# Ledger of designs, part 31: VH-VL binders against Nucleoside-triphosphatase THEP1

Target 1, 177 residues: Nucleoside-triphosphatase THEP1, of Natranaerobius thermophilus (b2a6v4)
Amino acid sequence: MTESNILLTGKPGIGKTTVIKRTVELLSCSSTGFYTREIKRGDPRVGFEIISLQTGERLPLAHTDFTTAEDRVGKYGVKAENLLGFLKEINEAMTSNKPQCLVIDEIGKMEFFTPGFHETVDKAFQSSYPLLATIMKKSHKFCDYLKNRGDTDVIEVTENNRDDLPEKLAKRIEEQL
Short names: E, the ipSAE of ESMFold2; O, the ipSAE of OpenDDE; V2, 0.75 times the mean of E and O plus 0.25 times the DockQ between their complexes.

## First folded at step 19 (VH-VL; framework fv_cixutumumab)

Design ab3 (from ab1 with heavy chain Y110S; at its last look DockQ between E and O 0.88; V2 from the best seeds 0.85)
Fold by ESMFold2, look of step 19:
Structure ab3 (fold): chain C 177 residues (1-177), chain A 121 residues (1-121), chain B 108 residues (1-108)
Amino acid sequence: as target 1 above (177 residues)
Amino acid sequence: EVQLVQSGAEVKKPGSSVKVSCKASGYTFTNYAISWVRQAPGQGLEWMGGIIPIFGTANYAQKFQGRVTITADKSTSTAYMELSSLRSEDTAVYYCARLKYTWEGWYFDSWGKGTTVTVSS
Amino acid sequence: SSELTQDPAVSVALGQTVRITCQGDSLENYYATWYQQKPGQAPILVIYGENNRPSGIPDRFSGSSSGNTASLTITGAQAEDEADYYCNSRDSSGNHVVFGGGTKLTVL
């Protein structure tokens, strides 16, 4: 009952975002938050965009074209400000009293540059709302704390379980509501 | 260059209010958090609260809840801190500071020079 | 406890190594940040995260952490390092900023 937080881990490209999207499609309640997709220019990946689950709004979070960005992860400049509106949606949802599932894909390096991100994540984990999130595998003091919380179930997405997880997760989330 | 320019020193009577301003330049004001930190004479640093202007809501330290109001004016790139029901122990230097987020932590990367508020008779 | 505890004062001989410590339960979950403050001045950042040193801070400054304790280490202390040092992190909720009480470093 106390495991209202579900964290998905796994290798890059294993399908964590697909599991998120399929789970959300099976829920009868509203879902608020965002997911991430690659931006490709032809074949090579050139960035990442974030998409609101509630509105469908899309904004680039990181891109190789952001050459003057102060915040960077590898070859990608990060436009941290583009996530601010998405965080506002999540914070407002937590005060709405409507049954809903919070979604954060991904708790990762790029997102941490956004003002209010870690506070929003903290509030979401501490809230009574079901939370479905993905999280980076890299060691990080705050991420390790999240993974070790007693109210949090960390699930590794694999080739063997990814097709079955959406239905199982949707049932768990519905039972919490 | 990031700059935070604060309003001038204030002398106030007990029971009154003070409103300190912090004008930001050199960055996109709405995209960063600003906090207020005070320091009484001979004492340590004390976080009062902060705001992310695009969120429109402030977060306050428990000690100041109900006495402090933090706001932001996006059109002038200015943050404000108002402290009400002033007492002698509110005599301090009040700093505004920009809170920078990174994937390995959070820190104040720019500070105003401080505004001295003196509360006396 | 969400409070951060520092010794009020520490001394170091010129050229020697000193550690300034900060203890608090929240430090197990949140990174610590260290500020230097000289009289009449605003604080300046010296270390953030595990051991990140901003540009312009001498390499004699380093940080570390273990359990609920964070440390600022100055190797080869110089006269200009004499200052107050504050650790800074989050409270147990992660939503409030907290400062330690500060440590006055005297370089002898």
Scores: ipSAE 0.804, ipTM 0.900, lowest interface PAE 0.7, mean pLDDT 91
Fold by OpenDDE, look of step 19:
Structure ab3 (fold): chain C 177 residues (1-177), chain A 121 residues (1-121), chain B 108 residues (1-108)
Amino acid sequence: as target 1 above (177 residues)
Amino acid sequence: EVQLVQSGAEVKKPGSSVKVSCKASGYTFTNYAISWVRQAPGQGLEWMGGIIPIFGTANYAQKFQGRVTITADKSTSTAYMELSSLRSEDTAVYYCARLKYTWEGWYFDSWGKGTTVTVSS
Amino acid sequence: SSELTQDPAVSVALGQTVRITCQGDSLENYYATWYQQKPGQAPILVIYGENNRPSGIPDRFSGSSSGNTASLTITGAQAEDEADYYCNSRDSSGNHVVFGGGTKLTVL
């Protein structure tokens, strides 16, 4: 039995998001969710933005310029409210009864500041839709729970497999549709 | 300073409905969820449900499904809890509480003073 | 929905250490949060996550977890610590909040 949920882990910069994006491009169905991209000002990373797979809308989630933000991760202020719309899209999609793949990139520190994030994640895992997500490697009770779910396949993205993963993942996801 | 100001005490007849308000101030209303928790006399805390204001949708405890409605008005930073078909067992202090989400965990870091609802014939 | 269970009452001598434990299947997957409540007052957050104290909470309060249990420990109990303590977490679905039954702590 093939697991319905796929979690990608890996070291920063290994290309997890790229694997997600390439996988999504190979799917015949629509993908609902978001992926995260670094914001750079020249060389240094100054923040992170989230991009909707449905609409292409992009919003900053964390940024060094968010100096008045209540929530912070390191040098970044987190604008958690910017993720709410994306979560709403995921939640609405889960009730649409349309064949689709749910995508969450990533299950990480910054996202957890958003109200309803872990609830949305739980719902996605529990849904009948295939889920493709990235998750932090750092130990966390909730994250560990997700990784240890019987219906979840955890895949470590490496330089050796990252180029072949999209086709493999796409095939698996298609079989679940 | 974070404040959750709740509406005043209510006395209701069985079968009627009660709507309690919770006005939030001192923080960005959209960055937190609001939950309602009640406590019957001499009993423990009981979660009823919660709402994320921007979502506009609430989650409810199974016990109260179909009987409780939680709403939020972003323009006034006010959350509401309406409980219908009141019973004597619904006599309790009803709290609104701000739910903060973090990587380290989630928690109710601010509570209203509570609203006493008495249901009696 | 999952339940959280607590001992209804515990006692501790002044200056001694007491541990209040919360048990529930959901605690394997979700962190517990602890609240202190005194008569006629709203609950007060004392511990959240693994072992986080909000500002204003004395460092004698600490949290821990193991398996399907979470514990609140008061190291050096003070008279003012006499209160009801509630654990809080999510149910097994993760979509609902649940409270333990509460533990009445008496300081002797």
Scores: ipSAE 0.875, ipTM 0.937, lowest interface PAE 0.5, mean pLDDT 95
ESMFold2 (binder alone), look of step 19: mean pLDDT 91; pTM 0.936

Design ab4 (from w2 with heavy chain Y110S, light chain Y31W; at its last look DockQ between E and O 0.88; V2 from the best seeds 0.87)
Fold by OpenDDE, look of step 19:
Order: C-alpha cells, then structure tokens, then sequence
Structure ab4 (fold): chain C 177 residues (1-177), chain A 121 residues (1-121), chain B 108 residues (1-108)
C-alpha cells in the first residue's frame, strides 16, 4: 500500500513550512488548505498567522496582543475563530470532486482550539485526496494516532533532506491524482 | 456566566416532528460547538449530533441520520434540533451542550437544563 | 461506530478509592471525558483530557488512560459522589461523539 497521507515533522524552524510551500508550487493541481507563518515585531516572535493557499488570505491565529483571549498557548492568546473559515474551505473542497492536494500546516496545539479542527483533520486523512501536513513533534494523543495510521507516511524534516523533499513529495502526490 | 436556555417541554404524537431550541449566552457562540444529547427514562446519555455554527453543517449520529436536523443561528446564538417521524422510543430528555475544543481534548462544559419530549398516542 | 463500555454499577465504601473504567477501541486514538450525573440533573463535567479537572471539581477526582481504556478514579469517596458516571469520546472515525453506558456508583 502506498501511503496517501504525508506528515512532516521536525524541530521548530527546520523548514517544514518551506517544504510544504515548495511542494505545493510543484504540483499541477490546486492545493487547498493553509500554512502557518510566524509574526515578528522586530526580532521577537509575537504570534502566528495562517495563510490560505487558495486565496492568500492572512489572519492571525495566535498573538501576544490577544490578551483577552480565552484560549492561550504560552504567552500567546489564540483566536481560534480565525481558523474556522480555513477549515470550512477544506471541508468544502473535500466535497468538490476536483483533483487537489489538501494541506494542513500545522496540526498543532494552537489549531486544536478551533471547533472542528480534529474532525476536519480526520476527514482529510480519510479522504481520497492527497494530504500533506505538518504535525507537532511532541507526543500528543491525537497526533500520535495520526502518525501511527497505516495509510500515513511520517517524514522527519532535517537539514539533510529538506532541500530534496519538495520534488519527492510532489512526485508522490502527483501519482495519487 | 455561560447559559444554555432550552425551550419548554413538548408532547407529541407518533409520526410528528419536534423542534427544540437552545439559546446560548455568556460566551462567544462561534468559539464552541453545540451538541444535542438525549436521555430516555432510566437510560444513558446518547449523542445525537452537533454543529459548529460558522460551518453551518451538522454531524449526526448514524442512528439519527435522515431524521434529525441540527441548525444554528449565529445572529441569535441559538441552536436547534428537529427530530421527525417521532416514535415512542424518542421519549426522552433532550440536552443541548456546549463543546469546548482544546489541544488537550474536548469536553461539554455547559449543559442546558434539558427539554422533556414525550411521544404518546 | 465504536462503542464505549462501562460496568453498569460499582460500589465504594465511604472514604475509600474507586475506579470506574471505560473501554473502547477508539480510546486508543482519542481522549476520554467524564461526566457525573445525579437524578433529575444535567451531566457535569468532572475530568477531561489527560487529567484535567475543571474549576469546582474536587481534587479527589482524577483521570487516567491506558491502551483502549480510560479510568475515572475517586480517591476518598464522599457521600455526595453517589451518582451516575459517563465516559465520553469519539468513535473510531473521529466524526461522532459517543458515550459509555454509564456506571452507577453507590457509596456505602
């Protein structure tokens, strides 16, 4: 069996998102989903924003300025509602019957505060569409479950492979279309 | 204070439909999902379905597929559960519950007081 | 859909420790949540996630998990702990919420 789901893991800053973005650029089909980018105010990281692959829309997911946020991860307040629209797009795309690659960057702590996130992830894994996602490296019950799925290939992104991964991943994904 | 205020008790005939409302207050409606859970007399809790208001689409337990409709009105922060083709077995207390999502898990942290629905000839 | 199973009834002596266990295949993949329900009342959240207690829940309540099981433990049972306890999780697909059959706890 060929794994239909690809999970990228690795240490922070190793370039997982870059691998995702470069892979997406190599695909002949459309990509549906989002990637995450750090928000910096000068030098320090002050938050994270999510960017839609379809529309380019950018919204903050977590920020130090979100001081009244109910959900928090460390020093960051999480605005979970900002991810809902992106999840909706993914869910709608899964019913569109068009060739596409689903992208979720990242399956992590901040995203789990959003209603329907794990459901969306589960659906994506269970779908017939290729899935390319990043996932937190730290142990987490749900994440561990995803990593251990029989239809999932977990790839550790390292300095040694990150430059070659996009072409390899793109090829694999294309074969699934 | 988080409150889920449900509509009043219902008495219905077999074959009819019932629509129960759940008005939420005290929190951001869009940050949580609303689920409906029923409990027949002397029986356990049974999940019927749930909705994420912004999505506008609900998930349903297989048992109730095609017979239950769950909706949410963001403008009024109200969730609805409509159950059709009622049977005597549908006699139960119906709860709405707020489902909180976290990285550590999810949980129903707030419940309505329940709506008694009695189906009898 | 996956099922969660609980013993229908357990008893514990006042001040003693009791463990209520929930079993289901989905518990290998998803965390369990525990609720307490007393007659005529809506359920009350007591434990969620690894071992999280919401505000207002006594620290004698704790949660644990192993394999396809989750457990609620009451260390030093009190008379007021007599109630029905339900475990809750997702089914194997993750798309549906499921409850255990409930466990009636009697405090002797």
Amino acid sequence: as target 1 above (177 residues)
Amino acid sequence: EVQLVQSGAEVKKPGSSVKVSCKASGYTFTNYAISWVRQAPGQGLEWMGGIIPIFGTANYAQKFQGRVTITADKSTSTAYMELSSLRSEDTAVYYCARLKYTWEGWYFDSWGKGTTVTVSS
Amino acid sequence: SSELTQDPAVSVALGQTVRITCQGDSLENYWATWYQQKPGQAPILVIYGKNNRPSGIPDRFSGSSSGNTASLTITGAQAEDEADYYCNSRDSSGNHVVFGGGTKLTVL
Scores: ipSAE 0.890, ipTM 0.942, lowest interface PAE 0.5, mean pLDDT 95
Fold by ESMFold2, look of step 19:
Structure ab4 (fold): chain C 177 residues (1-177), chain A 121 residues (1-121), chain B 108 residues (1-108)
Amino acid sequence: as target 1 above (177 residues)
Amino acid sequence: EVQLVQSGAEVKKPGSSVKVSCKASGYTFTNYAISWVRQAPGQGLEWMGGIIPIFGTANYAQKFQGRVTITADKSTSTAYMELSSLRSEDTAVYYCARLKYTWEGWYFDSWGKGTTVTVSS
Amino acid sequence: SSELTQDPAVSVALGQTVRITCQGDSLENYWATWYQQKPGQAPILVIYGKNNRPSGIPDRFSGSSSGNTASLTITGAQAEDEADYYCNSRDSSGNHVVFGGGTKLTVL
């Protein structure tokens, strides 16, 4: 497998973020980037937060309480500004020349509202660093371009493969470093 | 209301430099991209570069790399564009514009009124 | 890097349909955005993304794309549609903004 970019797809709730986190735990190299997590009030999901892999900082990206937010996806207001610092971390990592795996969870509707997001994603895909990302399933011109890149392997996460993927992905990423 | 207020018209000699300012108001300056776009008389729009102040670095069109410097002063909510080694073909209206990102595309959602720079010998 | 090519001028009879095209390799990967500019004015947004029309833009304006070509279509052209039209997208790296050369639309 010569592809330096790994994109995970799959149905919402199938476990894409869990695959990301387990893979990162198995890596011996540093990881820079972020993952997403649901925010629940009781059982109902009320939002999403983003969490830095490097610092553990967490900020809400989208929430039903963000009623005055300019940007929206369905019932969620999006605070696009909250992702800016995480994008800064990724951009700085790409200039640091340190061996590491870049992580972007998720390349999705909410993240596209953030200034510089698609440029940061473009740079990450074009870089020599291993990239482990999740991407929304919906058709989208930029996302379709990413999925069709010759240096990119798109893997659908399913109930049948999700438990085995972290070890396979970690080995593959380690071989690139 | 988003407003981008640009500095006044400039008349310059060939070989000199010009620095145009763009003061932003009505939004959180550090959280949005701002670009510089120029238009020579009777000509089309030309993107020169842009900056997201939180990132701290500017991105430049290939044509202008090495001649243009774009900066942001967070304390005054002001972006700057400086163009060096001016020549007559740099005579143009220089716009600052805010770039809005959405999941369905991107666009300039607010424009300054433009700053006319005239370069004449 | 990538360039965007537009015809410099097109004409349409009042009430008829016109298509303004924009060609560039990067349009396979990045959407085109369209601006209208009248003399002495800053550009205004007409179409962005796949076919999004901002509030205040008449529904006679639509956008489409296929391969490396994007199009702005005006159905039932009106006198006030006479203007310059610019396509706008990204270069091949995705990091630089690029404009087409513009198309002057004359409504006859």
Scores: ipSAE 0.831, ipTM 0.903, lowest interface PAE 0.6, mean pLDDT 92
ESMFold2 (binder alone), look of step 19: mean pLDDT 92; pTM 0.939

Design ab5 (from w2 with heavy chain Y110S, light chain Y30W; at its last look DockQ between E and O 0.80; V2 from the best seeds 0.73)
Fold by OpenDDE, look of step 19:
Structure ab5 (fold): chain C 177 residues (1-177), chain A 121 residues (1-121), chain B 108 residues (1-108)
Amino acid sequence: as target 1 above (177 residues)
Amino acid sequence: EVQLVQSGAEVKKPGSSVKVSCKASGYTFTNYAISWVRQAPGQGLEWMGGIIPIFGTANYAQKFQGRVTITADKSTSTAYMELSSLRSEDTAVYYCARLKYTWEGWYFDSWGKGTTVTVSS
Amino acid sequence: SSELTQDPAVSVALGQTVRITCQGDSLENWYATWYQQKPGQAPILVIYGKNNRPSGIPDRFSGSSSGNTASLTITGAQAEDEADYYCNSRDSSGNHVVFGGGTKLTVL
């Protein structure tokens, strides 16, 4: 069996998102989903924003300024509602029957606060569409489940492979289309 | 304070339909999912389905597929559960419950008081 | 859909410790949530996640998990703890919510 789902893991800052973005750029098909980018105020990281691959829309997901947020991860308040629109796009895309690659960056703590996130992830894994996602390295029951799926290839992004991964991943994804 | 206010008790004939409402207040309606859980007399809790208001689509337990419809009105912060083709076995207390999502999982942290639905000839 | 199984009834002496266990394949992939229900009342959340107690729940309630099992432990059972306890999780697909059959706890 050829793995239809690709999960990228690795230490923070290793370049997982970069691998995702470069891979997406190499694909002939459209990509549906989002990637995450750090928000910096000068030097320190103050939050995270999510960016739509379809529209380029940017919304903050977590920020130190979200002081009244009910959901928190460390020093960051989480606005889980800001991810809902992105998830909706993914869900709608999965029913569109057009060739596409699903992208979720990342499957992590902050995203789990959003209603329907893990459901959307499950659906993406179960779909016939190629899935390219990043996932937290730390152990988590749901994440571990995803990593252990028989239809999933887990790739550790390292300094040694990160530059070559995009072309390899793009080729694999293209073969699934 | 989070409140889930459900519609009143219903008495229905077999074959008919029932629609139960759940009005939510005290929180941002779109930040949580609403599920419906029923409990027949002397029996356990049974999940029927749930909805994320912004998505507008519901998930259903396989047992109720095709017979239950769950909807949400964001403008009124109200969730609805309609069950058709009622049977005597559908006699139960029907709860709406707010489902909170977290990185450690999810939980129903708020419940309605329940709506008794009696199906009898 | 995956099932969660619980013992239908357990008993504990006042002040003693009791563990209610939930078992199901889906528990390997999901954390369990525990609810307490007394007659004529809606369920009340008592434990969720790894071992989280919501506000208002006594610290004598704790949760644990191992493999395909989850457990609710009451350390120092009180008379008011007599109730039905339900475990809750997702099924194997992750698309559905499932409840255990419930455990009636009697405090002796």
Scores: ipSAE 0.805, ipTM 0.915, lowest interface PAE 0.6, mean pLDDT 95
Fold by ESMFold2, look of step 19:
Structure ab5 (fold): chain C 177 residues (1-177), chain A 121 residues (1-121), chain B 108 residues (1-108)
Amino acid sequence: as target 1 above (177 residues)
Amino acid sequence: EVQLVQSGAEVKKPGSSVKVSCKASGYTFTNYAISWVRQAPGQGLEWMGGIIPIFGTANYAQKFQGRVTITADKSTSTAYMELSSLRSEDTAVYYCARLKYTWEGWYFDSWGKGTTVTVSS
Amino acid sequence: SSELTQDPAVSVALGQTVRITCQGDSLENWYATWYQQKPGQAPILVIYGKNNRPSGIPDRFSGSSSGNTASLTITGAQAEDEADYYCNSRDSSGNHVVFGGGTKLTVL
């Protein structure tokens, strides 16, 4: 494969995280990393939670209730420290030499507040591990660099392809291992 | 309030080592990177290396690789920088600084007052 | 030589506009951060990211970048702006923090 990194883009709510989760469910290898789930209070979204693929640990990353947080994105306070343990898992996986797929959902504004996030992501993209990640649509210097890498396949998730992507991506990832 | 309290000035002979401490308070020590930056008299700022305590490993500028050791003690919220095989050109002010990340960039948001190390025979 | 290149000195007349530049290939991928340093003091953050100014930094300070060049602009320079200015980013490998060599600003 010419591209070991798969980077999913698309409009908010189009189903990028669902594609990630369904792809991972189809893999026979281990998956290390995290995905993001919205937190709702009734209908309105009030925050975001991160969940470890390896352990199932869940921690809030951002929430409207974090009113004293120094780090903020819009109405959400960000607890960037809650992602640190997840980054540690990814860094340890990259030194383990075990066959696995790295997963980062999402490379976005909230995650960039976390110390070591830029470095961990850059190292993961440079590694030979299969990588499945999602990325925000917004223009950002580091995100644009990732999207323009020659070893990265950028796939826009749409209503037309989202149901077919998990099987296709899982086959590609398995063939790399 | 974030504070970084550094150990006092030191006078050292060439060939010896110095270990500078940086005690952090006012924040969760393991959640931030700490860097060491030095400045020789009349010279610019020079990054020596840094550590994110929860990861437990340090990153060093190539110029100092093999001579510098950076560690963190989580139980005392203290970072350390040890520079060995001292030379007269190592005479400088040594700062510790906390690195803060944002989604558009990063910066050192808190600096220690500096530790003067003088290397003379 | 430095991974980030700055002119060593620049002058500006009181009340005029000055631009301090920083050049390096890594600036295509990493934002530049700008610090002001006066004698005997630790550096003070002036600009980070695209053009973010921390609390207490006057509006006359702004930042910009294009390609491999970042700039710090001071409009209406004041006497107290006389200082050394450092740009700061990552090196070409992405592994290390680097500072430019610094620019001494003289306000005439």
Scores: ipSAE 0.599, ipTM 0.825, lowest interface PAE 1.6, mean pLDDT 90
ESMFold2 (binder alone), look of step 19: mean pLDDT 91; pTM 0.928

Design ab6 (from w3 with light chain N88Q; at its last look DockQ between E and O 0.88; V2 from the best seeds 0.86)
Fold by OpenDDE, look of step 19:
Structure ab6 (fold): chain C 177 residues (1-177), chain A 121 residues (1-121), chain B 108 residues (1-108)
Amino acid sequence: as target 1 above (177 residues)
Amino acid sequence: EVQLVQSGAEVKKPGSSVKVSCKASGYTFTNYAISWVRQAPGQGLEWMGGIIPIFGTANYAQKFQGRVTITADKSTSTAYMELSSLRSEDTAVYYCARLKYTWEGWYFDYWGKGTTVTVSS
Amino acid sequence: SSELTQDPAVSVALGQTVRITCQGDSLRNYYATWYQQKPGQAPILVIYGENNRPSGIPDRFSGSSSGNTASLTITGAQAEDEADYYCQSRDSSGNHVVFGGGTKLTVL
C-alpha cells in the first residue's frame, strides 16, 4: 500500500518545520498550505504565527498578548479566525486539479480551534494529493486515527535523520505527482 | 449572551420550498460553524448540514444533497437553510446550532429554539 | 455514512447510576458529544470530548469511550435527568455530523 500521506512527529524544537520547509524547496511542484513559526520577544517565546506557503502571508495564531481571546492554549490566546484563510486556500487547492503538495504544519491544539480544520485535514488525507504534515505527539483520538491510517507514514524527526529527511521526502512526494 | 434566533413557524404545501433563518448574536460569527438539525415528531435528531461563514460553502448530509441549501450572511450574522421539494416527511422542528471546535472536541453548545415546518396538502 | 446506535430506552432508579452507550465505527476516529433533550425543548450539551462538562452541567454527568463505543454515565440519577439523550459524532469520512438514535431515560 502506497503511503501518500507523511506525518512528521518529534520533540519540540527538533526541526520538524525546517524539514518541511526544506522539503518544499526541493519539490518541482507547488506547495499549498502553511507552516508555523514561533514568535519571540527577545528570548522567550510569546506566540506562534502561521505562514502561507503559497502567498507568504503571515498571521499570528496564538500569542500571550491575546488576553481577551476566548480560546486559549496555556498562556497563549488563540485567534482561530486567522487560520481560516489558510484553510480556505488548502480547500480551494484540492479542487484545482493542479499538481501540488499539501502542507499542514501543524495538526495541533491551536489549529483545532479553527472551524473546518479537522474537516480540511480529513479531506487532505483522503485526497489524491501528497500530504506532508506535522502532528502533535500527545494522544488524541483524531490524531491517533490519522497516525494509524494505512496510507500514512509516520516519521519521527530526530537529530540523526533531520538533515537527510528533506531529500528523501521530496523524492517520495515527487513520485506521487 | 449568545443567542440564535430563528424565524417563525412555516406551513408549506408538498413540492414547495421553505427557507428558515437563524440570526446569531453575542459572539464572533466567523469563529463558529452553524449547523442545521431537524427533528420529526417523536423522532431523533438529524443533521442536515453546516456552514463555516468565511468559507461560504456548506457541507450537507447525503440524504439532503441537492435538496437543501445552507448559506450564511456575515454582514447580518445570519444563517439560512432552504429545503426544496418538500414532502410530508419533512414535517419537523428545524434547529440551528452553533458548532464549537476545540482540541478536546467539537460540540453544539448553543441551539435555536427551533422552527416548526409543517408540510401538508 | 457510518451510523451511531443507542438503546432506545433505559431506566434507572433514583439515586442510582446509569450508563448510556453509543456505538459506531466512526467513534474509533472521533470523539462523541452528548446532549440531553426534554420534551418541547432544544437539546442541551452535557458532555463533549472524552469527558468534558460545560458550565452548568452537574458533575454527576460523565463521559467515557472505548473502542467503537462512547458512554454517558449519570452517577446518582435525579428525577430531572429523565430525558432523551443523544450521542453525536462524525461519520467515517469526517465531513458529516451524525447523531445516534437517542435513548429515552426513565428515572424510577
Scores: ipSAE 0.858, ipTM 0.932, lowest interface PAE 0.5, mean pLDDT 95
Fold by ESMFold2, look of step 19:
Structure ab6 (fold): chain C 177 residues (1-177), chain A 121 residues (1-121), chain B 108 residues (1-108)
Amino acid sequence: as target 1 above (177 residues)
Amino acid sequence: EVQLVQSGAEVKKPGSSVKVSCKASGYTFTNYAISWVRQAPGQGLEWMGGIIPIFGTANYAQKFQGRVTITADKSTSTAYMELSSLRSEDTAVYYCARLKYTWEGWYFDYWGKGTTVTVSS
Amino acid sequence: SSELTQDPAVSVALGQTVRITCQGDSLRNYYATWYQQKPGQAPILVIYGENNRPSGIPDRFSGSSSGNTASLTITGAQAEDEADYYCQSRDSSGNHVVFGGGTKLTVL
């Protein structure tokens, strides 16, 4: 069994990013990549930021205040350039030959605007590095291909399993390293 | 206004090299992919490779690996394509083009006018 | 890398409908994009993401896909539509751009 790619799906707000973060905390190896957090103004979500696992750098990826942005998803303007440095980190990690887990949260509409994103994702899925990623549920030709790869385990995060997943995933990832 | 301005036509001998420039304006040069696409007389479009300047490395079509070098100069917002060991079949129009990424597809949204390179003895 | 196959030439009578096809295994995994090229000019984008039209492209142009095949349809063809048409996608690795061989459309 060579399912080195773990792909988390599930409803918005179910806790996919929390599963990612808890899993990474349990790993003994380095983790390279990014995760997302929503930006709130009170209760309403007004945007999303991305955070590097390696450096802790935070940059907004999308925000309702980005009214002049060329790239948009619904009410959010997308600053696709802000993800470029994170993609560079992932690409460099894949050429380093250092044992590590790659993390991509999320393979989604906003991230696809960033030059090099889908190529970086393709390389990560094809690599021998363990990969822990989240993916949008929306039907999308490239995303459907990723979900159907024979080396990929697609796990739906639910209220029933989300608290147990981090330990299970960390164990699987450690066994691949 | 996005523009890609290419260097002028070249006439070259077999075995030599050519370096074509592509000066970009109207956008943040370092943040977007630039590709080189050629078209021989009466033939189709052929992707040679590309670069995202902030990544620092180029990606090449396998056919051209070892013969093509694609670089970017951030200070002048200029991409370059150098093709070595020229042959008569390298006679073509060479385009630079900006690659746009979206969640609905990815495509070349702006093209240079092309640079004609003629390889003859 | 992967190859995209197009018929080298098709014809359509003025005002009629024509379909230009592009076939390749990678089209199961990656969206197709279509370009129009007239002699002596750089290509222009006609359809991306299989059926998105950029501003300025008439709605007589549409795209579709099924399995390993993508299609560009021109409904009510006009003389100005006479051109070469190229499909573009990715190779099997997803990291390289590939073009089809092109289809010369003649409007009669």
Scores: ipSAE 0.837, ipTM 0.909, lowest interface PAE 0.6, mean pLDDT 92
ESMFold2 (binder alone), look of step 19: mean pLDDT 92; pTM 0.949

